# VHH binders against F-box/kelch-repeat protein At4g38940, part 9

Target 1, 370 residues: F-box/kelch-repeat protein At4g38940, of Arabidopsis thaliana (Mouse-ear cress) (q9svj9)
Amino acid sequence: MSSPIIIRAPKKQPPEPPCLISLLPEEIVVDIVARVPRCYYPTLSQVSRRFRSLVASPEIYKRRSFFGCTEQCLYIAISKDQTSDIHWFTLCRKPNGQQFSGTTASDHRLVHIPTLPPMPMHGSYVGIGSNIFVMGGFCNWKITSSVSLIDCRTHTAQTLPNMPKAVAFPVTELIDRKIYVIGGSDTLSPMKSPSRIMMVYDTDTEMWQLRARPDWEAGKKWFSSVVIGGKIYMRTYHNSFVCDPNDTSCDRDEVLHSKEWWSACVIDDVLYYYDVRENCLRAYDPKQRAWGVVKGFEGLLPVACKWSKTVSYTGGKLVLFLQKTEKTEIWCAEIAVERREGGEIWGKVEWCNVVLSGNFHIMDCVAVVL

## First folded at step 1 (VHH)

Design l9 (framework vhh_lunsekimig_d3)
Fold by ESMFold2-Fast, scan of step 1:
Structure l9 (fold): chain B 370 residues (1-370), chain A 123 residues (1-123)
Amino acid sequence: as target 1 above (370 residues)
Amino acid sequence: EVQLVESGGGVVQPGGSLRLSCAASGSIFSDNALYWYRQAAGIERELIASISSGGSTNYVDSVKGRFTISRDNSENTMYLQMNSLRAEDTGLYYCARTYVDEDFGLDEYTDYWGQGTLVTVSS
């Protein structure tokens, strides 16, 4: 390891009372732990071997689902540099972050998950339930058709049946429990987009299918995409498209394209992205075909940033990552958004702090439910 | 090519020089047109310089006579020699290549990979 081992929760623990945990039936212990917020699980894992095993077991996560105690958790794919293997980090909150009274103490951090294997560069990631599907990309400098499933309950990875074709840099979206993998490159020399073929994975049947792809401008590899109303909204360098994967229709949207909506997210059928040049959160309403600026948090976020990424979060919120131009700092903010009468959108910054320092680059962000 | 990696950025005084490099991985470089783009704070990402597979070069007016783009096909590397640097040259510099998709016609597109290399011109 290039960095010192991350020290988990402080080992300030009183002696374990004899037989306390053994006096409770297993079912009762699971019920109690399932109701505890996940941010306390690292602390619980330091208490005893039984708790360490329990917080890593599938049983606890089934019980959380049964009680309605699930939380949306963010997993972030990070490269140390442009050629490094991609490693997984999770966004963690420290419940006892205030040892000293100060607003500069960071309660949120990106924490490396060393037990997960390195991921291919420029592949696709989709969160479904408690799992992340990893598809395609470059592995040992070859474009791969490999599919892996990361179980975020146990932080283990397993191989799944390959995609019909190898691909890197595709548009990948989840619609009606199906994963659509569209475009991208399938060769190393020279790179050419696949011919009118998209790959569709049905999560219910666990089968891949080849289909005709939407009729959009092929060869435009600089992509950003979101799903709104069962349609894929996609930005290339030259154009923005609205595509229906079911009938392969594709229309251009000149108003949508008027902004550089890279790394966008969707909340309640509205597209959001952060404009690092103007230091504002922009929103696009596809029904009105109009751009607006989100009001209410001017001056609360860091400036002089070179890129941004947004991901939608439960409860009408988004998580925003920002990287400073002149510092090796990744900032993160949680922003609640609200549409008001007349179409105005207002935002509230719930928190904002540095989550990772060093020469790191965010490649993707995935939300799972745990 | 599967990846392009920029390097050579840094902090320089006005009037100084820097040489940026763009290294290609995993394939032959010689048959593609290559580009340098710049993203400056408050300004849209813009094309700064281009070099064709045959060696023909083009430059945006603000850098003509100061910047020189070149390529070494044997080393799979493209360079941008920047002389007489000005404060307005500050920004993130990205290298890119064109790709031609034959299934939908001969439309070219530009790939940007990685976060670029930062050039800061300050006194």
Scores: ipSAE 0.000, ipTM 0.147, lowest interface PAE 15.6, mean pLDDT 76

Design m1 (framework vhh_7b2m_4)
Fold by ESMFold2-Fast, scan of step 1:
Structure m1 (fold): chain B 370 residues (1-370), chain A 123 residues (1-123)
Amino acid sequence: as target 1 above (370 residues)
Amino acid sequence: EVQLVESGGGLVQAGGSLRLSCAASGSIFSINAVGWYRQAPGKQRVVVASITSGGSTKYSNSVKGRFTISRDNAKNTVYLQMNSLKPEDTAVYYCAAETYTDEWGDYTYEDYWGQGTQVTVSS
């Protein structure tokens, strides 16, 4: 059995008694709740049993879709560095915070989802619609071919047909409604034996296929990957290269490789990653084959960090996670990016604060639409 | 780098008990989990039990209720208590450690294996 991760915080009192809401017809309550941002749903579920049932109901999510109120929500896979168990968290806002002039601080926090089971280590996670696909990884020292589906509306999990091959540490990307699972290992030492097989899941036909892997160099160190223009951009320890999964073409990009672009994301065909040594957000434009530094938020982010992860977010934004070297704090910031005249990229920090304290590590971050 | 040394194997009569020890040295702070494996003559190596540094345990169906894995963090040692032993439990028992190295915020998985300890159960 995995140890659960529990976050405890004082419950804030609502401004008015919720008994007035209990007098409203259910249809009206559903209409009101459907228009509330999803990040408040965990807080709302603590107000009453009625609200807890409502926010887990498929009806509320149908109503959100009908009203055009769906939004991109972040689900974060986290481990304690004392265990190999991975648990799901979501990003939430505390209600009733005072706003001070000029502050970028907000009361965002990561909240554990205790109803979801622990996830396999070094498996793959892909968000599609309101669901997270969980594929591969290991348990009890065996690499698995298991596939499960997490429904983020209800926070329930179900099993799906297995992958053709067991795998851990693959490159996993979503392109044109197909999930590509490339490389990785089916052994207890995954970094030593990258697979020469590519597995493809077609989300429309719900079928797995084995395909020949595109011919490219693979290293013994872990991979970073992103998708730009239907091509997979990959970083090994020694090389960065651009591959088309529909043919065998593979080109090296030495300019891309000149930076250690781990845990990167893509916004409008530009690759972003945060450099913790130089304390800057770097951007790579594959059309110009040039690196730049994102300007406009100097001094607004924490320094002396040992780890970072960027995730693309709706509206031309990214979410940045940072972990301090000497403090057990995970910081999170939302950054809007804009390309200006002359090709300079500028960023604006919308908010930045500590979202989780303790000896935790973010393993992955998945975006779903709810 | 982690080094593992197994001990506590030997000869025991059916229905008896043995306690195996796996002593870890080196970069023990990097160990996230330790597992016990066994390999009988002419057969494949199979998992028996595992324990994470946080104390979560898992067992193979063939040993549930008979074997117990535990950890003494102060001694950097993992134990496998084997009760109600059967002749079918005869095998070389191996200790394996799962470790993670944090490089640029990414974990690298590495496994380390002990040299094995013989367990013989006679009828």
Scores: ipSAE 0.000, ipTM 0.241, lowest interface PAE 14.7, mean pLDDT 78

Design m10 (framework vhh_7b2m_4)
Fold by ESMFold2-Fast, scan of step 1:
Structure m10 (fold): chain B 370 residues (1-370), chain A 124 residues (1-124)
Amino acid sequence: as target 1 above (370 residues)
Amino acid sequence: EVQLVESGGGLVQAGGSLRLSCAASGFTFSEYAVGWYRQAPGKQRVVVASITSGGSTKYSNSVKGRFTISRDNAKNTVYLQMNSLKPEDTAVYYCAKTEYYDEGWPSDYYFDYWGQGTQVTVSS
């Protein structure tokens, strides 16, 4: 007969020696962690179960706000193919020169958030504080009036009261804590004219209001818009307009229209967009009514790109996304801009990396404060 | 009124071929990009192929090398030639008018749907 082999279970490792910080009251630890940059939070979560729970708690984000230690974080709405549901990604960085592992080493990556639900196509996304408002679009081939709120502190979503009207493809802008939703279509019907009604959501009162729409000559769905000085600057295929959302009148700006300023952003009342044909960052100053080219970084960005998007970032910076024409690569760069003597604008590329590989398409980018 | 009318769908065995046609009316056909989309039961509608007013073509990776999109501006018609058909190609195929987009066209951000669709069923 063979006897069974009896294996003694190994003894557990002795308890870790007391960490000095573990001896502090919870409130003191929260105060310390709240002052730490968020890029270190993954590292902190590995120190102890206490820290892992803490960096995921809403309490940390309230304390960061109280101390003025918040950071602007980018959330990117991405489709895996051209008509699939939209999923959320965050732009993440590794601290202290560390890099993400893989075939291409890089300190920046777009990271999927699988816990958030898929988003409607061609709706509106607006970042306010630590939240993203998701409004309208189409889902299951129906135009919706649904509104959802994503809490970026917890990566949870909740349903809010619907908009007065269902809409897809609107112009959507945030001005003075109010969300303006203008134009678009409430049906998938061919030849449907854009809505002549504007919907306004007041984030302080949490109420929707219907207003008369600004008098835009809007014949097509494909629009670009930005806000400068409380006015909406809009590009259509044929014209560029400057509109006051509280007045139904709009003025044409033919100098603004002389450039193809799709997917632009605004820093210190100056409009920026990246020209993929001429491989340059262009700036429009509405006070001077003149276009200029940003100097100082020629040859530092990838070429042969079919698409670009700029997003404003804290500290006089912008984030630029670029899609290569013949590759499944999305590039991202952080560019600091400054006005110099004589009104010249100079740029500095802080970093530039491939952030996502595969058949992915960026639908929108939203900035939140965490 | 813009109208897009698809035809040419049917039942075919794996490895076979079909040619879909889309007859357009109510707009200046030669000035617009047009595309083909498909939707399988219980799945999201996905792009298959597109062709610009200038004749530049783009294909989904799942059909590249097997499908060919073309247009006849004199007849206001767009075609999708489907070769080496697979059971996975079974879907309702839709013709869509897309907006021209100067930067980055053909782009991945077009989703206008104007037709009723035509059923393609591929048996193994």
Scores: ipSAE 0.000, ipTM 0.245, lowest interface PAE 13.8, mean pLDDT 78

Design m11 (framework vhh_7b2m_4)
Fold by ESMFold2-Fast, scan of step 1:
Structure m11 (fold): chain B 370 residues (1-370), chain A 123 residues (1-123)
Amino acid sequence: as target 1 above (370 residues)
Amino acid sequence: EVQLVESGGGLVQAGGSLRLSCAASGSIFSENAVGWYRQAPGKQRVVVASIYSGGSTKYSNSVKGRFTISRDNAKNTVYLQMNSLKPEDTAVYYCARDTSLYDEFGYSTPDYWGQGTQVTVSS
């Protein structure tokens, strides 16, 4: 059986409205995007293919630098379920504003970077400019001398020449564009003494040098370290030391050691750490050789926490990570600190909320400039 | 007080199997990572296998495919199943667990050790 056939002339559809952004010269688009906070770049990448390419381009990061619009971005090395491999996350900090569904949510949170490969545990991580150097650690139960460079503009990683020696659990600090890798172990045997060699990487010449390690008490494995005034301040389980990396000697500081200053940061030559037992932020002034408590935010932070980590930000601020003893949530707070009349240090909690839920462990935090 | 007790060592022919047990007292294994280590005469103590709180496992290259680590949290016991044993596996085997002591990278390292159990593999 035949059915009636309807033939319609092709309907001329009007052209789609022009995208206003496509009408702007590239120079103007670069100028506009360079002035947008980095936390909005994922949202911008969803607007068009042009924006997606632009936010990852070297040109945008060059333009941000030219305009003085660079910002400190925090990258966090995280282990899930205490596996031997680490994964990278960024801390997304959005100004007070509109809430969006899905990936455009305006809340403060840790965001996984799925394009970066898993990295070795217990190695060293150093932020320089827009890059993270990843050095040593253990992979497949072998301590490695491998070096990788993470480009935080593109979220890609590349392999660099190895360190002279394999190492895990070292003290690692950046001073005058040189990376100092001190102590640590070339074996996972807890019975072996720390390395007596210091490895120094010059970021300008791209060369490694072996040097004598500064004097310190042998047989100590667990370290926390910060740099103040070109000197390395370090804590082992039994002692705290102040070491000049260009000298073979280290001095003990018993006042510094009187507090368990694990995972500390430095703002304006003052050392800060969060005391989870007493629920307070403590500050050490190396010129006075005295500990003080930061005032002004009592009762604003979560209690009953098992560990803390502080990271310094520009502008007299720090970021504090906390994990509760009985919960699988990671809390984060941004705290502005200032010295007031009489020498008292005061803090203001600018925000505090849960940034990651699940059985996650923060291994390290690295600041880069983007 | 935390006490770790290893058992199950002995003499075995090359190609044979042994199962080591590590029993904990005074603590709960389910909240801690546990590792097996070994030390041959005149050599350093080295890690052979670890099991983490989430059940994930890691093995040294010398034992991959031959050894299996497992845990029974109800019995507070960690096991090391050793198959296809070789003379070079001859060593004193130790278990160790993480404590609440954290390093600067936010990970616990072993601080409690057992007394060890001897494994001897004949040719």
Scores: ipSAE 0.000, ipTM 0.285, lowest interface PAE 12.7, mean pLDDT 78

Design m12 (framework vhh_7b2m_4)
Fold by ESMFold2-Fast, scan of step 1:
Structure m12 (fold): chain B 370 residues (1-370), chain A 123 residues (1-123)
Amino acid sequence: as target 1 above (370 residues)
Amino acid sequence: EVQLVESGGGLVQAGGSLRLSCAASGFTFSSYGVGWYRQAPGKQRVVVASISSGGSTKYSNSVKGRFTISRDNAKNTVYLQMNSLKPEDTAVYYCAKDEYTFGDWESTYMDVWGQGTQVTVSS
């Protein structure tokens, strides 16, 4: 009220009012953050210790699921230089409007996840919900049966019970919440044929089952696969097969095999792969048994590439990774595809840029939902 | 049907040279990467050198500067020129096709292995 009480130095002005965000109930803050794109979470973690804790909380990811605000996020297994281990990276996508005028820095990049330990190469990598299963593979020239689970919400890894047998280079697919691990090798011995057994992990029971492999063509090795309509489409050097994992036989598809469809993906029951020799995106329709070339983006992608990988993405899109033959550059493009009259497929390149530079090699790409 | 056949091994004194050849058949050779591997008795098989479909080469640190890998697509053959040989280079040398990533160096386990060719370097 005022003096006669003597104080030495009265305050010149009142303290700054608290920030409005700090006055919101936690429940409201969680609701707001759950609706923010995942790519902004690193930035949010720098605002306060409260936000840092929140973006790593399981509760935020439950809230995202309840609101239907989940995103498909891409995790990339990369080998560095001449090591035998993989390191995990994520594809960071920033909205185009966030890049300031006068900057040439790309707003799309592969970002290393340093909290995850190095993991074996040439194993099975499967995304289920917000988790990645890492199974088998090799490091230091030893083939392992180890299983690790990566929680992509926290970027932490835990060890799970081993597979029934060690394996590297299997065909691995997720069908009806079961992981099928088929073929591959448990040894580096020359000319060994693939295993006659398959291992099946039931994600609901959390149990491994060892099964006799369906009687697929004897002596063949499988190096590329996709799932369409509950069937596994597989490619070897000599043949392409369409197999029901519960059947004892596989049908050969000679039209499918007429193209070298390595590292393919599936969008709306159509198989896509990028042909680095002809510099075109090819599409296979299994119902019509016909190959087509995706039109609409000729000359927009880098040429002289030694390999490609395609990954399906939400909204009728795919993500394409390319590595140049003469440069230590990994390029990435997002391509929207649509089917038009006459069965023609058209594509639109939404963005394309270098996402990683250096002696890095993409081993696999995994999609998770966060 | 896919086959790789190694040749050119032999006995040589330390400091000598050998040229290994790998003849490929049953696949479109020009479209695939090829590597050389070696295995000494009681030791694991290790990568020595690789060459991509586009001609890009990579070498293990133990042979860098001494060995040269090259390819002749017209003859479906890959070569390994080995200079300044050491006793530690004694091994069976294998040629392998890249079945997984078509010339990716880090995809070092390859599917099609030949019979191998013995290289013995005397002290």
Scores: ipSAE 0.000, ipTM 0.260, lowest interface PAE 11.7, mean pLDDT 78

Design m13 (framework vhh_7b2m_4)
Fold by ESMFold2-Fast, scan of step 1:
Structure m13 (fold): chain B 370 residues (1-370), chain A 123 residues (1-123)
Amino acid sequence: as target 1 above (370 residues)
Amino acid sequence: EVQLVESGGGLVQAGGSLRLSCAASGSIFSIYDVGWYRQAPGKQRVVVASIYSGGDTKYSNSVKGRFTISRDNAKNTVYLQMNSLKPEDTAVYYCATSYVEDMYGDSVYSDYWGQGTQVTVSS
C-alpha cells in the first residue's frame, strides 16, 4: 500500500529562555540573587538601579540566611601611598574576560570600596555579623576615642558613641559578643607604658565599661593576640601570655614564645602563623604545648617576603597574605588545613595569586558574614 | 627609621680572618633581628648568618663552624667574625634588619639594608 503515513516530528529541544532578568517577577529575582556569591554583587549593582537597590536590601540578606547561602567575606584595611589614612578593600573573585571559563579559571583580587571614608591609622577593627566596628586610632597627629560602624551590606558608615578613653595600638579581641580593648596608648611616645585600663563594649547592651587590665608586662613595642577557648593569647617582644580577660593574672608560655607568631590566626583551637624567614606555616597546639610545621605544600608559596598575615576562614581554611621584599605586590593564598593520623597537620593550597600591586600596606583583615 | 653602617671589609689571604661590624642607629636595636648576607659577582644575594632579637643564631652550611655572629645591644652593633677564609668567601657583605620603627611608635616587618662592604680573599 502506497498510503502516506503522517509521522509526527520528535519533540525539538525548546529554545533558551530570554536572558532579560528584568522580565522576571521580583521574588524569583530575589531568590536567584540570594544564591549568587557576594563577590559578584558589585557587578550586579552596575546592571541597573533595581539591582543596586536589591543587593543592599535587608530582604536579600534575610533570603540568603533562609537558604543557608551566607558566606564569610573578607574586608581588608589598607594604607595607600604615603598617606596616614586607611581605605577598605574586599577580597573578590574576578571572572576571566566576558565569559566565565570554569571554576578554576577565575582570578582573585582586592577591590577598593570608594563609598567608605578613610579610617584612622593603628585603630582596632572587629567584625560582628554583617558589621565592622572601627575604634580609636591616629588621625591628624591626634589619638582618637571615635567609634564607627560599617554596614557591609550597604557599604555605609555611621558614627557611634565614643570610647571612654582615646587609644591607639591596643590588643582588641571579641569574646562572647563583648569587645575587649586592652592596653595601647593615648600618646605618640613609644617609650611610655601602655594604658593601665581595659575598655569593654557589650554589643547586646551597647554600653562601654572600664575595668582593670590583666596583670602582665606590657612592653612599649608591638602586641599580637588571638583568642583560644575564651582566653587571650598575647605576644610581646619579651614574653607570650595566656590571659583570662576577667582575671588579673596571666600565665606565661615559654614554648609559645619560642616562635615569632606575629599576625596569627586560630582554626579548631590551633594557632597558625606564616614564618617568612623559613617559608613555612607553623602551628601551635596549646593542649600539647608544642610547635609543628604544616606539611604538604612546601615550595608552593612565594619566597623572599618581608611580611605575612593569616586570617581564619570557614571550612577549616585560612587566608594568607604575603608582601614581597623587593616588589610592591601583595600575594594571597587560601590554604585548607587538616589534622591527620599521628597528629600531623597537613595543608593544601587551593589558590595563590597576586591580589594587589602598588604602594599598599595591609593594616588588618576582618571577616564578616553576609 | 633604622640606618645600618657596615665596616671591617678588606683584602685578606686564604686562611686569614676578618671581623665585620654593623652599627645601627635611629631605633631600639635590641628588638631587631639582624642578618649578614653576601653577593658574589654574577650570583644572587644569599644569607650567611642571622641573629634573632632573643640572641639565637643561625648559619648557612657553607660558613658553619668558620663564622660567628654576635651582638652588643649596649653598642647597637652586630658582628660577623670570619675565620679560615677561602677564596669562595669573596663577595660584598650586607647587613640587614627585619624590623623598622615608624614615627608613630609602632614597628612593621620590613627589610633595611646597609650599603655593603667588600671582602676579597686571595689565594
Scores: ipSAE 0.000, ipTM 0.124, lowest interface PAE 14.7, mean pLDDT 77

Design m14 (framework vhh_7b2m_4)
Fold by ESMFold2-Fast, scan of step 1:
Structure m14 (fold): chain B 370 residues (1-370), chain A 123 residues (1-123)
Amino acid sequence: as target 1 above (370 residues)
Amino acid sequence: EVQLVESGGGLVQAGGSLRLSCAASGFTFDDYAVGWYRQAPGKQRVVVASISSGGSTKYSNSVKGRFTISRDNAKNTVYLQMNSLKPEDTAVYYCAAGTYSEEFYGSYTSDYWGQGTQVTVSS
């Protein structure tokens, strides 16, 4: 015996198919897709197998670069409890009106990249173009000289020639397409007099060079650093220094040192860091040699945090990561900063929400261009 | 004067146990993290276990489940209980104290070091 057949009323449909893209030459389709924002690429990949292949191809990312349609994307190095390795996550957003499912409704989440292998922790992580360089650190409880290159267009990794020396906990900065790896530990021996050598990788020639260090305190202490005007600004526990890596000149800045500016970023030659003790974003202007507090968002960010990290972002913005002291929650906020009348810096929180929950620890944050 | 003094090393047969002690003096012990390091003949010194000022512990993969680190702040002492010892555990064991970040294992300054104590595990 048959079941009842539901006959739906005829729907008015367009007289002709709405999409003729399948009839367009490949180079025209590539040009069109390259101009589409990346947040729509998951939707586009569902339209056809052709589009799914296209949005994952290196060709589309070359066209985006050629047209100046690239976007900054954040990749986050995260460790799990009781591991010696990092795993890569990326900060993902959904188009307006859509939300991620989970513990809290949110437009933004850190999403694990399962195709990338675990990599050494406490090394150097540098974003250049569409790639992340992963250099040194601890792997299987050994300090390594290994170098891995992550292609963020495909989420694949390849091994590159090793660094001249193994190193963990270095200061690492990118200046004029050269990666400077300074300080850190090459052994777990008692602290010795600082080495006068730094390692420099030239991304254009793909060669390592050993150079003399600038004349500064180079002990095996924790360091924080940023680049302003081609100079490395560096904080140790005892002093803050301004160093030119191409000239062995080094100047101490006592005003800069008056704040614990760990995990800082730079926007328009101004240094920013988030003070988790006083729950404020602080800014240092090296031309004025003065600290200020960024105004305009007091009380809008989570409190009782044990760790913060700022990353500079396009359009005069920064991204702030915060880790709660009492909860296994990682918060993220996007903050637009601007200088107003009288030299005051004002901030606007564009969004702020929990991006990852669980026993995870952020090791570093890297920006790439895709 | 700051000092770290290790004790408890010696010769033991495979499968045996030893308890190492690190006695600290001359600094505010409660504010410092303490790690145990070892150096085998002809090899680099490597971290074995650490304990933060707050009591959080971390172990190398080679000793997990066999070694236990603990601290007694009233006695200014850190202990390493070593069980199920293997010949490959043979090394000079060093105690080191420094400022430690609980968010980042190993991100501490080894400000002070002991002279070391020999551990020899026979087959």
Scores: ipSAE 0.000, ipTM 0.241, lowest interface PAE 14.3, mean pLDDT 78

